# VHH binders against o67189: the designs that were tried, part 1

Scores and structures below are computed, not measured.

Target 1, 350 residues: o67189
Amino acid sequence: METTIFQFQKTFFTKPPKERVFVLHGEEQYLIRTFLSKLKEKYGENYTVLWGDEISEEEFYTALSETSIFGGSKEKAVVIYNFGDFLKKLGRKKKEKERLIKVLRNVKSNYVFIVYDAKLQKQELSSEPLKSVASFGGIVVANRLSKERIKQLVLKKFKEKGINVENDALEYLLQLTGYNLMELKLEVEKLIDYASEKKILTLDEVKRVAFSVSENVNVFEFVDLLLLKDYEKALKVLDSLISFGIHPLQIMKILSSYALKLYTLKRLEEKGEDLNKAMESVGIKNNFLKMKFKSYLKANSKEDLKNLILSLQRIDAFSKLYFQDTVQLLRDFLTSRLEREVVKNTSHGG
Unless a header shows other numbers, all headers, positions and changes below count from the first letter of the chain; Kabat numbers aren't used for antibody chains.
F, E and O are the ipSAE of ESMFold2-Fast, ESMFold2 and OpenDDE, as the mean of both directions, binder to target and target to binder. V2 is 0.75 times the mean of E and O plus 0.25 times the DockQ between their complexes.
[cut] stands for letters that were removed.

## First folded at step 1 (VHH)

Design a1 (framework vhh_etentamig_d1)
Fold by ESMFold2-Fast, scan of step 1:
Structure a1 (fold): chain B 350 residues (1-350), chain A 122 residues (1-122)
Amino acid sequence: as target 1 above (350 residues)
Amino acid sequence: EVQLLESGGGLVQPGGSLRLSCAASGFTFSSYAMSWVRQAPGKGPEWVSGISGSGGSTYYADSVKGRFTISRDNSKNTLYLQMNSLRAEDTAVYYCAKDRYTVYYEGSFDYRGQGTLVTVSS
């Protein structure tokens, strides 16, 4: 049997299949993780994880078939990772592969899930033992999702919690994350927590809360002020972020991401690339973000951005190698920038 | 609570080398696979390398195979990534990731650190 992770997830927990052995593979590893999380929740103590690179052949076969003399007769979910390494340990021995296939075919008491960390090629799927598993078990694929499918998944997640989200708010979130399921999961969960009492999300609310810990404090406001060189306001916003418990490394992460995108855009401009096309290549697709990034590019030279990146790397190194406070290093950076602007204004003022 | 703290990122010339470290706490380090994941500007996260709990098995993305080496010191609760022959396309924020069960791209880790910035530029 061959099926998608969506069909398999929908049916497995409601009408379990006759097959007992499944291969899980694909590009969207997040979907496989989601399935395994639900599986662990359902099976609890009867959820067993095996490592193919560490487990012996005998231990593996024992785990697939429970000894029932004094134990309970409860079904187990057995998950094996690094199965390719287990196969390498068996070697080219035809007899060993035939034994493995026979053991897998005869699984009756448990469910066995063979999990791969990438999409398997047609050649791998048509080779033993997976060729035989396809005949008596199932091959479950987590294919790369279209943008429309990702949008529907996000919308469904909000609706499951009774949350209505404005279309503009949803589009902003999808474009800000570049349709990345892992980033979307983190931001959607944060937005759900925020909206738990209000049960509504507007574009303004998403802008404030996304990539921040509190509705009243937004890391993007800090980044915006810093990139527009309003260092005095940036310092005040930084103080607010810290007072509301936002981790300094979270601020560094977002600021570093923006600095790298801007530096990449400057390099693409030098190469003669169309700015609008270049922005889309770094995940900036909506008109509001395009306008913001145009403002940042106008306010910062390539050297400004290079110096910002170097400063951020120095802050990271000093906090970790010399045990210095990241917040203090960020404050020092902003204060030094303020002092440069004061000197510049005094020199040009006459 | 689980905590992962990356270090070792910096600015380096093409062809240069860097060694990243990740200090782990709040869990039994040797019992879990660990991964390095990176995110370049405008791209989604890319799984780079993984290592089993014992350190007996290592895995690499095709883009870094032969250039990067993952290792761990279970006595110090520390994960490492030795990066050699660095290229401009290696520019990214690098994250240390605790795998829930084993090593996978994007989907299998249940916690990642805050990241360390690596810039490869002339």
Scores: ipSAE 0.000, ipTM 0.227, lowest interface PAE 15.2, mean pLDDT 78

Design a10 (framework vhh_7ocj_1)
Fold by ESMFold2-Fast, scan of step 1:
Structure a10 (fold): chain B 350 residues (1-350), chain A 118 residues (1-118)
Amino acid sequence: as target 1 above (350 residues)
Amino acid sequence: QVQLVESGGGLVQAGGSLRLSCAASGFTVSSNYMGWYRQAPGKQRELVAAIYSGGSTRYGDFVKGRFTISRGNAKNTVYLQMNSLSVEDTAVYYCAAERYWGTEYDYWGQGTQVTVSS
């Protein structure tokens, strides 16, 4: 069978499937971890982990079929990591791959979960042994969640604790984390503790509490200053963010997202599209962000935004390909823009 | 079986440095949320530093600029580099892993003692 991690998680623990072998793959690795955590709780001592890079072929085959004899022949949940490395040990040995497929097909007493740390491509899923697993077992995909689904999940977490969060506050939190579920977990837990008595969260409170940078300093202040072309203040805020342990890649991610949205909005504006509808089409739905984006559009030409995007792509490339310090590249970018502004302002009256 | 083993703690003079290591088995370090926590006698456990699956980091306000968390994925190890140590940093330091959204599964190490003398 082929199914999503959401459907599989819901049905597995209430009405277990007849299939015994499953491949877990996808972009939202957090959802796979959640499933495995629940699986471990259910199976306890009968939850077994195998590492494909460490295990021998014979030990692997034994582990798939062997039950807990000393525990009364109890069913096991066998979780396999680094399965790709196990397949490399088998190499291009067709007979060994056929043996593997036969052993997997004949699992009766245990559940076997083959876990991948990324989304598998069609070529991998159409190749043996996964092609055969799809026929007698299941392929379970943890697809990247839509922004709306992530918003609903976060809202539900606050609601479970009886906390009412303002829409502007929620949108700010989601954008600040870039919709990253791991980061959202930490920030939401902190906000739940903060709002434990009042049961209400406003935008100002989220700004003050989330990421604990300071009441007046956060990643959005940096982005705001940069897009409004206050490069001197942007440099000072960047230094503050780095001293507070904010990752440079997080700053780059948020800045790149904003630049791309703004460039798209400039293009839609040229086509005569309604600005409010255009902003909603790129995910800007709250009045606070709409006001801010209108200011950014007024402050930046289409050429300014194109140049910003190209500069950010260069910084990303140099940090990844040449192992250059992302923070220093960002500082250099801001300093060069400040210098250009000084030259432009000096020449304006002459 | 998931196991976390901390090492690198000890006695150090104020202004000194220590590097803590957390060796993990039974799961992949690079694919997990990992954090360093500390607890002084009679006080609540508090977050010192965290590293997320994407590589982004988070620090407690009291250690920002002084401590750095990093990963050694090939060795399934997470490090906490502690610089400019003060007496207030004296605590048992714990490594934690596999904290999942909406679950109660946190794996904790045994802890390693850090003592900063004046």
Scores: ipSAE 0.000, ipTM 0.190, lowest interface PAE 11.0, mean pLDDT 78

Design a11 (framework vhh_surovatamig_d1)
Fold by ESMFold2-Fast, scan of step 1:
Structure a11 (fold): chain B 350 residues (1-350), chain A 125 residues (1-125)
Amino acid sequence: as target 1 above (350 residues)
Amino acid sequence: EVQLVESGGGLVQPGGSLRLSCAASGFTFSSYWMSWVRQAPGKGLEWVATISGSGGSTDYVDSVKGRFTISRDNAKKSLYLQMNSLRAEDTAVYYCAKSGTYRYEVYGSGYFDYRGQGTLVTVSS
């Protein structure tokens, strides 16, 4: 089966296909992420992510085995990123490709989604293993949308919230974002929040609100909010980072690095080491970053940092061993921390 | 078909020791994190300890750190909990648990998709 992401998204959740393995590719990556977000919402705990650049051949085949890790339980959605890197690990031998094709062809109880971060060329789609996947599974393409179609999607989003946007305001927004759907999503959501009690958006209002500092979706902002224990805002920023295409592994790498440095600083502090010298010993040399790390140390006890490190190690392990979604595990962690702080505030601040 | 069968519980004096065992079947034991959870009389389930599939990583609730040791034998498909310096508050039914889709909770409880029938541990003088 060959289809567009729009048709696939509309039909998959109402009339599930007979095919069990799908390739998702295309220029409009935002549309693929929208589909995967809805998929994750539907499957919940049964949504599993595999990273082709990190997973071993044995672990990959074990994860796709319906008799082992995915067999004997409720239907799962298995999402595979960086599949091209996994193919490189298999090498160019016919035997390895034939085994992979056989394993994919034999998926019966789960849905498998192979996700590419760009549009695949006809030559790649006509080569193994994708040629075989096209025969027993589906190829789903997220084609670039026309400017008129993007304009209509934006108008529909505002209309769903009862907001009228002036033509000049809309054109300004579209031109500033260069019709980029991911940027448009963030700006439109911000404008909807602004206009929630006012039903008309003017050009002047869009110019004031769009592209403001409150939309900073930097990985360092996420880490900052988490380490300052603003878990509610951290959850919002996490969703923005994923919508911008920031890899979950990059978020984990930066967060783990910061947690380990902070824990080391707590140990050096216990030994009576000067804090400025200690920070320089772990690579923190600029005054702005030193100020931030001092705030993090004040907000976190040694036990808080130890628990954070253990939590991050478990998220990494569960992502790799159970092929669980790193983003969902991070959300679960943040939600658990937020729930604990609510209980603590009720007990002591109420 | 997941089956977990616990054994090794009993009556012990405060300061004593017990070793709990769990025999697992119906799944690829070495691929899953395993946990011990307990339920004291009239109270809810409390997570006690967890161990990675390879045995390389372990974690414990603060009240048992330094006293309890979780271990596994993947060849025998068995999970163990060595309990030393037992206290009256350790009195509970202890369950072996397969961690399915695991929700991490920093302060205390994890959840699991299957547990056995349990083994009773009573610490009293």
Scores: ipSAE 0.000, ipTM 0.099, lowest interface PAE 20.7, mean pLDDT 77

Design a12 (framework vhh_7xy4_2)
Fold by ESMFold2-Fast, scan of step 1:
Structure a12 (fold): chain B 350 residues (1-350), chain A 121 residues (1-121)
Amino acid sequence: as target 1 above (350 residues)
Amino acid sequence: QLQLVESGGGLVQPGGSLRLSCAASGFTFSDYYMAWVRQPHGKGLEYIATISSSGSTIYYSDSVKGRFTISRDNAKNTLYLQMNSLKPEDTAMYYCARHTYEWKTGYFDYKGQGTQVTVSS
């Protein structure tokens, strides 16, 4: 079976499926985390985790064989992380893949969840062992939700608490957060606490209570990932920001501001200026921001920052002079950086 | 309820070693970057180390690089800090912190009560 995480989480706990092995993947990792948290609450001591990068082949097969063969007196939920790393340990031998597929197919007494921290490409889903899992088990995808579905999800959360939200207040909240599920969760929880006695939320109340919420929270996540050179996650966050209507120019402004501040800090370090005083001179006064900027400085050379600034200037020029899509230019930039990191990390020689 | 409970601090002589542990509960530990931060008496918070959700990406402050090792056990919901070649300047309250990019309070949205490390002869 193939289904969405939203549909799957609504039905799994009330009418459990016949299938016993599931792949959880997608862009909306928040929904996968919500499902796994609920799963852990239900199974308690019978919730078990396997790490594909740490577990040996022998231990992995023993754990799954116990699940499929012995069944046990109590149903278990077995969650597998880093499954791709386990597949690398099995190598390219057809016999080992066939053994894995057979073990997974024979799970009858417990549930097995193979969790990916990203959306799987068609090539991965069409290749073994996931091709076979799709036939006897389920593929569950956490796709980005439409604006209408997000609106209904938020409305339902208020309704569950008996809170009446004015239409204008709801629309304001959705626009303020750019339909981002993590920001909406934080803001909705804050508003529920505020309205706990009154059970009504007006536009003025949402504006006052939500005045500290910024659509830029997720833009800062993108900038953070990029500056820490986690380009794969940065690409996914970028796609999320654009899908929720965050303007590319806003992303460019924040990223450019950070790059320029970091470059200034590198220059001040060369002149022997105290780093703490230098940070304060560029407006970084909060201790947590100082810690993050120290991490960015460690992750990036002066040349890295110069190249970032030049690349951002080029993106701005190309979008203005040639009417090229700013988002596509940012994606191309990130993809180029990811390719360079892959080459660096797979360097040959001994 | 979210909880981070640090342990393993104490009094140690210069050049000695300590292993700090942080037991996490009330959230899906394996979904979060985790950090160790410290605060010497009368000074601000100092960043020590960050580890990614899977454990594959690790960052250290210059002051501890080569001496400290951050690690995690996602099956046990536990974060570790192995501290070697301890110096008097490592004396501080050490906090386990949940590192998030999406939280309004900045980059760390929760930290524990801390465990005191004192390096003294």
Scores: ipSAE 0.000, ipTM 0.186, lowest interface PAE 16.3, mean pLDDT 77

Design a13 (framework vhh_etentamig_d1)
Fold by ESMFold2-Fast, scan of step 1:
Structure a13 (fold): chain B 350 residues (1-350), chain A 120 residues (1-120)
Amino acid sequence: as target 1 above (350 residues)
Amino acid sequence: EVQLLESGGGLVQPGGSLRLSCAASGFTFSRYAMSWVRQAPGKGPEWVSGISDSGGYTYYADSVKGRFTISRDNSKNTLYLQMNSLRAEDTAVYYCAKYEGRWTSYFDYRGQGTLVTVSS
């Protein structure tokens, strides 16, 4: 079976499918995480996470077949990350790959979810073991949403709480977040809490509350603090984001996007291009974001941005190739930057 | 038990070259990415270079890019670092390191190191 994450989320919790093994992939990673959060709420202690880069073959197969003895031998929801790394461990062992397919085909007691952090191409889906999973299980895709669908999703969330949002306020919020679903979720939740007494949101209120300097969970706040070199507050916000359940890879993607745009803007500025026109060429059209990016350009040299990009590439490589914790690598990077600031303030270096 | 044995360090003049080797045992070398990290006197550890399990991808710190080359021989379970155009600031103890299980310290899976001194 092939389906969208929207249809899958709607049907799975009301009429569970006969299939037991699913591949979750796509561009809108936030939608996959929303599904997994609801799955964790339903299964509780019967929700099991496996890391393909860390787990042994024997432990993996046991986890797929074993039912929980807690709560009366109930089925488990088994969520697998880094499945590609597990496949790499099987290497040239053809019989082990055939065994994997057989074990996946014969899952009857549990639900198994193989989660990818990106959209799989049709060529990848046509290769084993995913080709076989498509035949006996399901492929669930979280496709990139149109701006209109994102707008309707946001409006629906406010309406469910009895909150009326002015058109100007809604449009401002959408553009300010660049239609990023994860940032929209955090801002919408803040605005819902704020509006609980009034049940009406105006443009002025959204401007006041959205992206406030208070210590609210927000990926944009983390990126903002890091690019403004407030590393102490950035570390604190990072901890909050992780506690809230924000995936480190999503933080990395947003930060990398900003760093690359800033580096491009530095190069265009050196060539004498108009800064406002240059920002529009890289997709920064909102006046608020233009002001923010001007602040980031002022706070960071071209060398600072190059070093940030290289550090982010190293963190990505280390998490994927070296089995390193992305959060700890980000913390190490931020801590190193704090230490460099201390050293800069002494002539001898401690 | 992971064992890493570094060799090839020594005293060399600025502009000189050295080749470091790391003999690995106690794990399936061909399945793990490897790195070189260094620690200069009185300073914290600095990541220098990394190489994927196949050798197909290599990564370098800006301070050594264009001067150092990391390589591996999976048939010999050996990691190498070719260091050219050496500078006084390259003086450090060099460690080879294995990355595994969310290792967050550069020194969790490393050997005793090999000292490189760049001086006249």
Scores: ipSAE 0.000, ipTM 0.108, lowest interface PAE 19.7, mean pLDDT 78

Design a14 (framework vhh_7uia_1)
Fold by ESMFold2-Fast, scan of step 1:
Structure a14 (fold): chain B 350 residues (1-350), chain A 122 residues (1-122)
Amino acid sequence: as target 1 above (350 residues)
Amino acid sequence: QLQLVETGGGLVKPGGSLRLSCVVSGFTFSDYAMAWVRQAPGKELEWVSSISTSGRSTYYEDSVKGRFTISTDNAKNTLYLQMSSLKPEDTAVYYCATGSYKLWDYEGFDYWGQGTQVTVSS
């Protein structure tokens, strides 16, 4: 059988298939993780994980076939990672591959899931042992979802709860998350709770909820203002974050991370590297964050970023080595920057 | 929001030691392979170390072998990197990452933390 992860998830948990061995592969790894999480919840102690790079041949076959007549052993879900490494350990031994195929074909008491971390090519699927697995088992593909499909999934989730979401609010949410299914799940759940009585969701409400419920997102407002050199507003937001209970070290960590990423991007830009690829290499994959980082790069010189990094390192050192208050040191830094802006504006005559 | 939060970075002199921690939330830690990846200012991302879900297999970049130790505490959903004999070239932002089944390919990781700064300077 060949099917998609969406159909397989519905089929498996409602009307379990006759097949006992499945290959899970594809580009949208989040969907495979979601399926495996539900599988683990269903099977509990009977959910077994095998690592093909660590397991011996004997342990592998035992795990697939393990049953106890007297103990009344329950059905297991056996999940196999790094199956390619297991195959390499078997080598090019035709007899051993035939044994493997026979054992997999004869699984009767358990469900076996062979999980790949990428989309398998047609050549891999047409080669043994996967060619045989396709004939007696199932091949389940988690294809990357289109932006339109993701948008429709999000709309469906709101509609199921009777919530009417404005188009601008929806587009903002999709861009904020970069169409990332993991982030969308969490934000949609927060927004559903927020709109549970009113049953309508506006752009202003999405902006408020998206920034208020996540402590890290609240810190990003501070970082954004600081990197755009709006020190007066940054100081006010810092006071609010501390009052809300956000730890100063968390603020420092996120700010330091951003400053270093920006400095790295400035250096890669000087070498003529592609900015989009460079951003992805430092973990900036979200289109909204890419847009923000482009703004930060435009607002800050290489020297600005170097000075910021050195100032943050000094704050961290003084906090740790001299037991000085991190918040006060950060406030002093922001106040100093604000005073420089006032002097600069006065000197240039406006 | 699978969230990975790194802590333990800081300023240290050459020859010193630091222990980095990464707390995983949103997922059962023991279901995922974990890695440490670093980026020095103006350099490319560099894979540092990986540990299998079982904790039985550990892997290290050649430049850190014998100096760094990766470990896990499954009960606390926490990944550690014990760093000793630190050198100026170890100065970088250190990220924890998960979702790579091959353990050596840091580019294959699905989830990344925001990082923690390690500075080694005299």
Scores: ipSAE 0.000, ipTM 0.206, lowest interface PAE 17.9, mean pLDDT 76

Design a15 (framework vhh_7nfr_2)
Fold by ESMFold2-Fast, scan of step 1:
Structure a15 (fold): chain B 350 residues (1-350), chain A 123 residues (1-123)
Amino acid sequence: as target 1 above (350 residues)
Amino acid sequence: QVQLQESGGGLVQPGGSLRLSCAASGFTFSSYAMSWVRQAPGEGREWVSSIYSSGGSTYYADSVKGRFTIARDNVKNTLYLLMDSLKSDDTAVYYCARDSYLKYGTWEAFDYWGQGTQVTVSS
């Protein structure tokens, strides 16, 4: 079956489907996370997370078929991240792909959710193993919400709490967050709590509360702080990301991607290439991101970026070869950089 | 089943100090971010501070930053708020709250609250 996250969310918890394997993908990742949060609440200790980049093939197949014996034999909700990396481990061998498809088709005791962190293209959905999953299981898409729908969602949340929001206050909040649902969730929750007694939110109040230190923690904030050399705040954000359940390898992947793009841009800039055109060639097409990357380029020399890339490669190697914790290696890196800045500032005369 | 119980409130002079405690039970305390929220007489609720599950990351409202310290003991299932340089404006009922967002990603910022402990800063 093929369905939207809205339809799936509505039906799954009231009339569970006969299908047992689902692919969750889409631009609006917040909606997928909302679904998974409700799933975790329902299954509790029977909610199991698998990381495709870490798990062995045998462990993977066992996890899909085994039921929990805690409190009796119970079905599990098995959530799989980094499935693409698991597929890479299987390689191009036809036998291994056929085995995977057969195991997925024969899941009877558990629900399996394969989660992608982006919208899958038609080509990927039409390729194995997802083509077969679409046949015997379900493909669930979390499509990007329009600005009008986001506005209505926010208004509904305030209305459910009996809070009247002035129109200019609402527009300011939406513009401030750029219609980002994750950011809106955090700000709306703060505003609901703030207005719990008064039941009215004015523009002045939204400006006051929205500008207070919000715990809007995401991987982009960590990358931003690190690339702007605010290592002390980057360390605090890193701890928050890990507490949120963000996998260290995901943090490393995004950070490495940004570092490599920045290094490429430095090289193109040295050769006299137009910076805006160069940015577009490496996938930076959004004007806000272009502004951010210009700031990163200004804050980092070519040598700084080279050293960052080498440090990230060393962290990856040490976590794999010596079984060292990636989070601890990242913390050690940031702490070392912070200590170097302290020494630099105290040793610089004047 | 989830229970949060605050203690340590009281009457203190301006410039004084207090330590609040929150005893948690009925859930895996070490898996949840925890927060302190206060409510002054006739005012709405104000978020004060949060600490993530590991204890490594802490956040503070601008009004208390540099004066208050949030801490946790995951072995004892206890949350703390160390309050220094108290001001009359800090007079409020202080609530311990479990942060559902960091664990579940829901619209609910706090899914469980304690009964509160009264802090009065007065001469």
Scores: ipSAE 0.000, ipTM 0.118, lowest interface PAE 17.8, mean pLDDT 78

Design a16 (framework vhh_etentamig_d1)
Fold by ESMFold2-Fast, scan of step 1:
Structure a16 (fold): chain B 350 residues (1-350), chain A 121 residues (1-121)
Amino acid sequence: as target 1 above (350 residues)
Amino acid sequence: EVQLLESGGGLVQPGGSLRLSCAASGFTFSSYDMSWVRQAPGKGPEWVSGISGSGGSTYYADSVKGRFTISRDNSKNTLYLQMNSLRAEDTAVYYCAKPYSRYLEGWFDPRGQGTLVTVSS
């Protein structure tokens, strides 16, 4: 048997399968965790966890075969983590692998779940012992979800708690987390706790409660998105920064500093200077930050950076000389860049 | 001003254990999710573990599941990471972080000094 985690979850708890051994793998690890949480809830004291890197062979085989002796012969749900590490301990002797396969094939009284923390490749699934498990047991895959399906899962979670979330609040939450199910789980739980009495979540409430960041880290994210030319996301982050009361001058200061450093690095690169040494000379010493600055240099020409610097100087001048709102000027700049990028793309693709 | 101070790192043999602490100040600690992020020499930052503000929900990177336990004491404004069954690949500078989602997006600029964990025999 080969099936998806969604189909398996529906059928397992309503009409349990005849197979007793299952491999759970895939990209959407959160879905596997959700299944295991329901399994633990159903089995209670008969839910057993084994760690393949810690357990002995003798303990492993006993745990698979042993049933609860309290309250009669009750089946157990046996969940195995780090199965690969257990296989390494068995070594490469064919007789030891054959014993493992025989024990797994002969599980009659319990359900056994072998959990992988990533999607298994075809080669791994075609190798022993998983090849044999596929023949007498089941392979359950948690495939990557579409954005629409993730949106529906989030809506369902709020609805189960009797909470109505506004459409713009929901979209903001999804974009803020980049559709990451694990991050969404944490943020949704915070919002449910906050809204326990209100039953309605607005955009302003999501911005205040869910977007829990330090001023500087959030400004750095804005700068990152802008320098990578993701103007649509940059605009959304900017709106969040202003809603949190971040001073526009602080945003301008960090952005201007980064633009000037990048322009300097372009000049040094043009002269044939070693990029690593050049980065250190402008205060970029962290290997992660060096990687980010290399990405910024790749995304921006020397002319792009010069134009950015001139635009930032104009924003500063207009805010001071004409008493114009710095935030509005920055929004106008980003909107202009977004429109230019759209025009460029449509002129090439139709 | 928001301040995070990590401690508890050191030299340990493979299979050993360490407990890391993060002392938080300058913000309402119980209102924020907290994370542990590590950076190995010559590599980018890797998210390790996360915990909700109440402590009711915990999450782990696949590389540390079953070995590490995240916890918090909101009365002491302190975040903890219990690290068991340590491996050479766990060698890194460990940082605590307030914005969980930002570090998962690959953006990380550590504010504190972090705490160095070296796993070697």
Scores: ipSAE 0.000, ipTM 0.150, lowest interface PAE 18.4, mean pLDDT 77

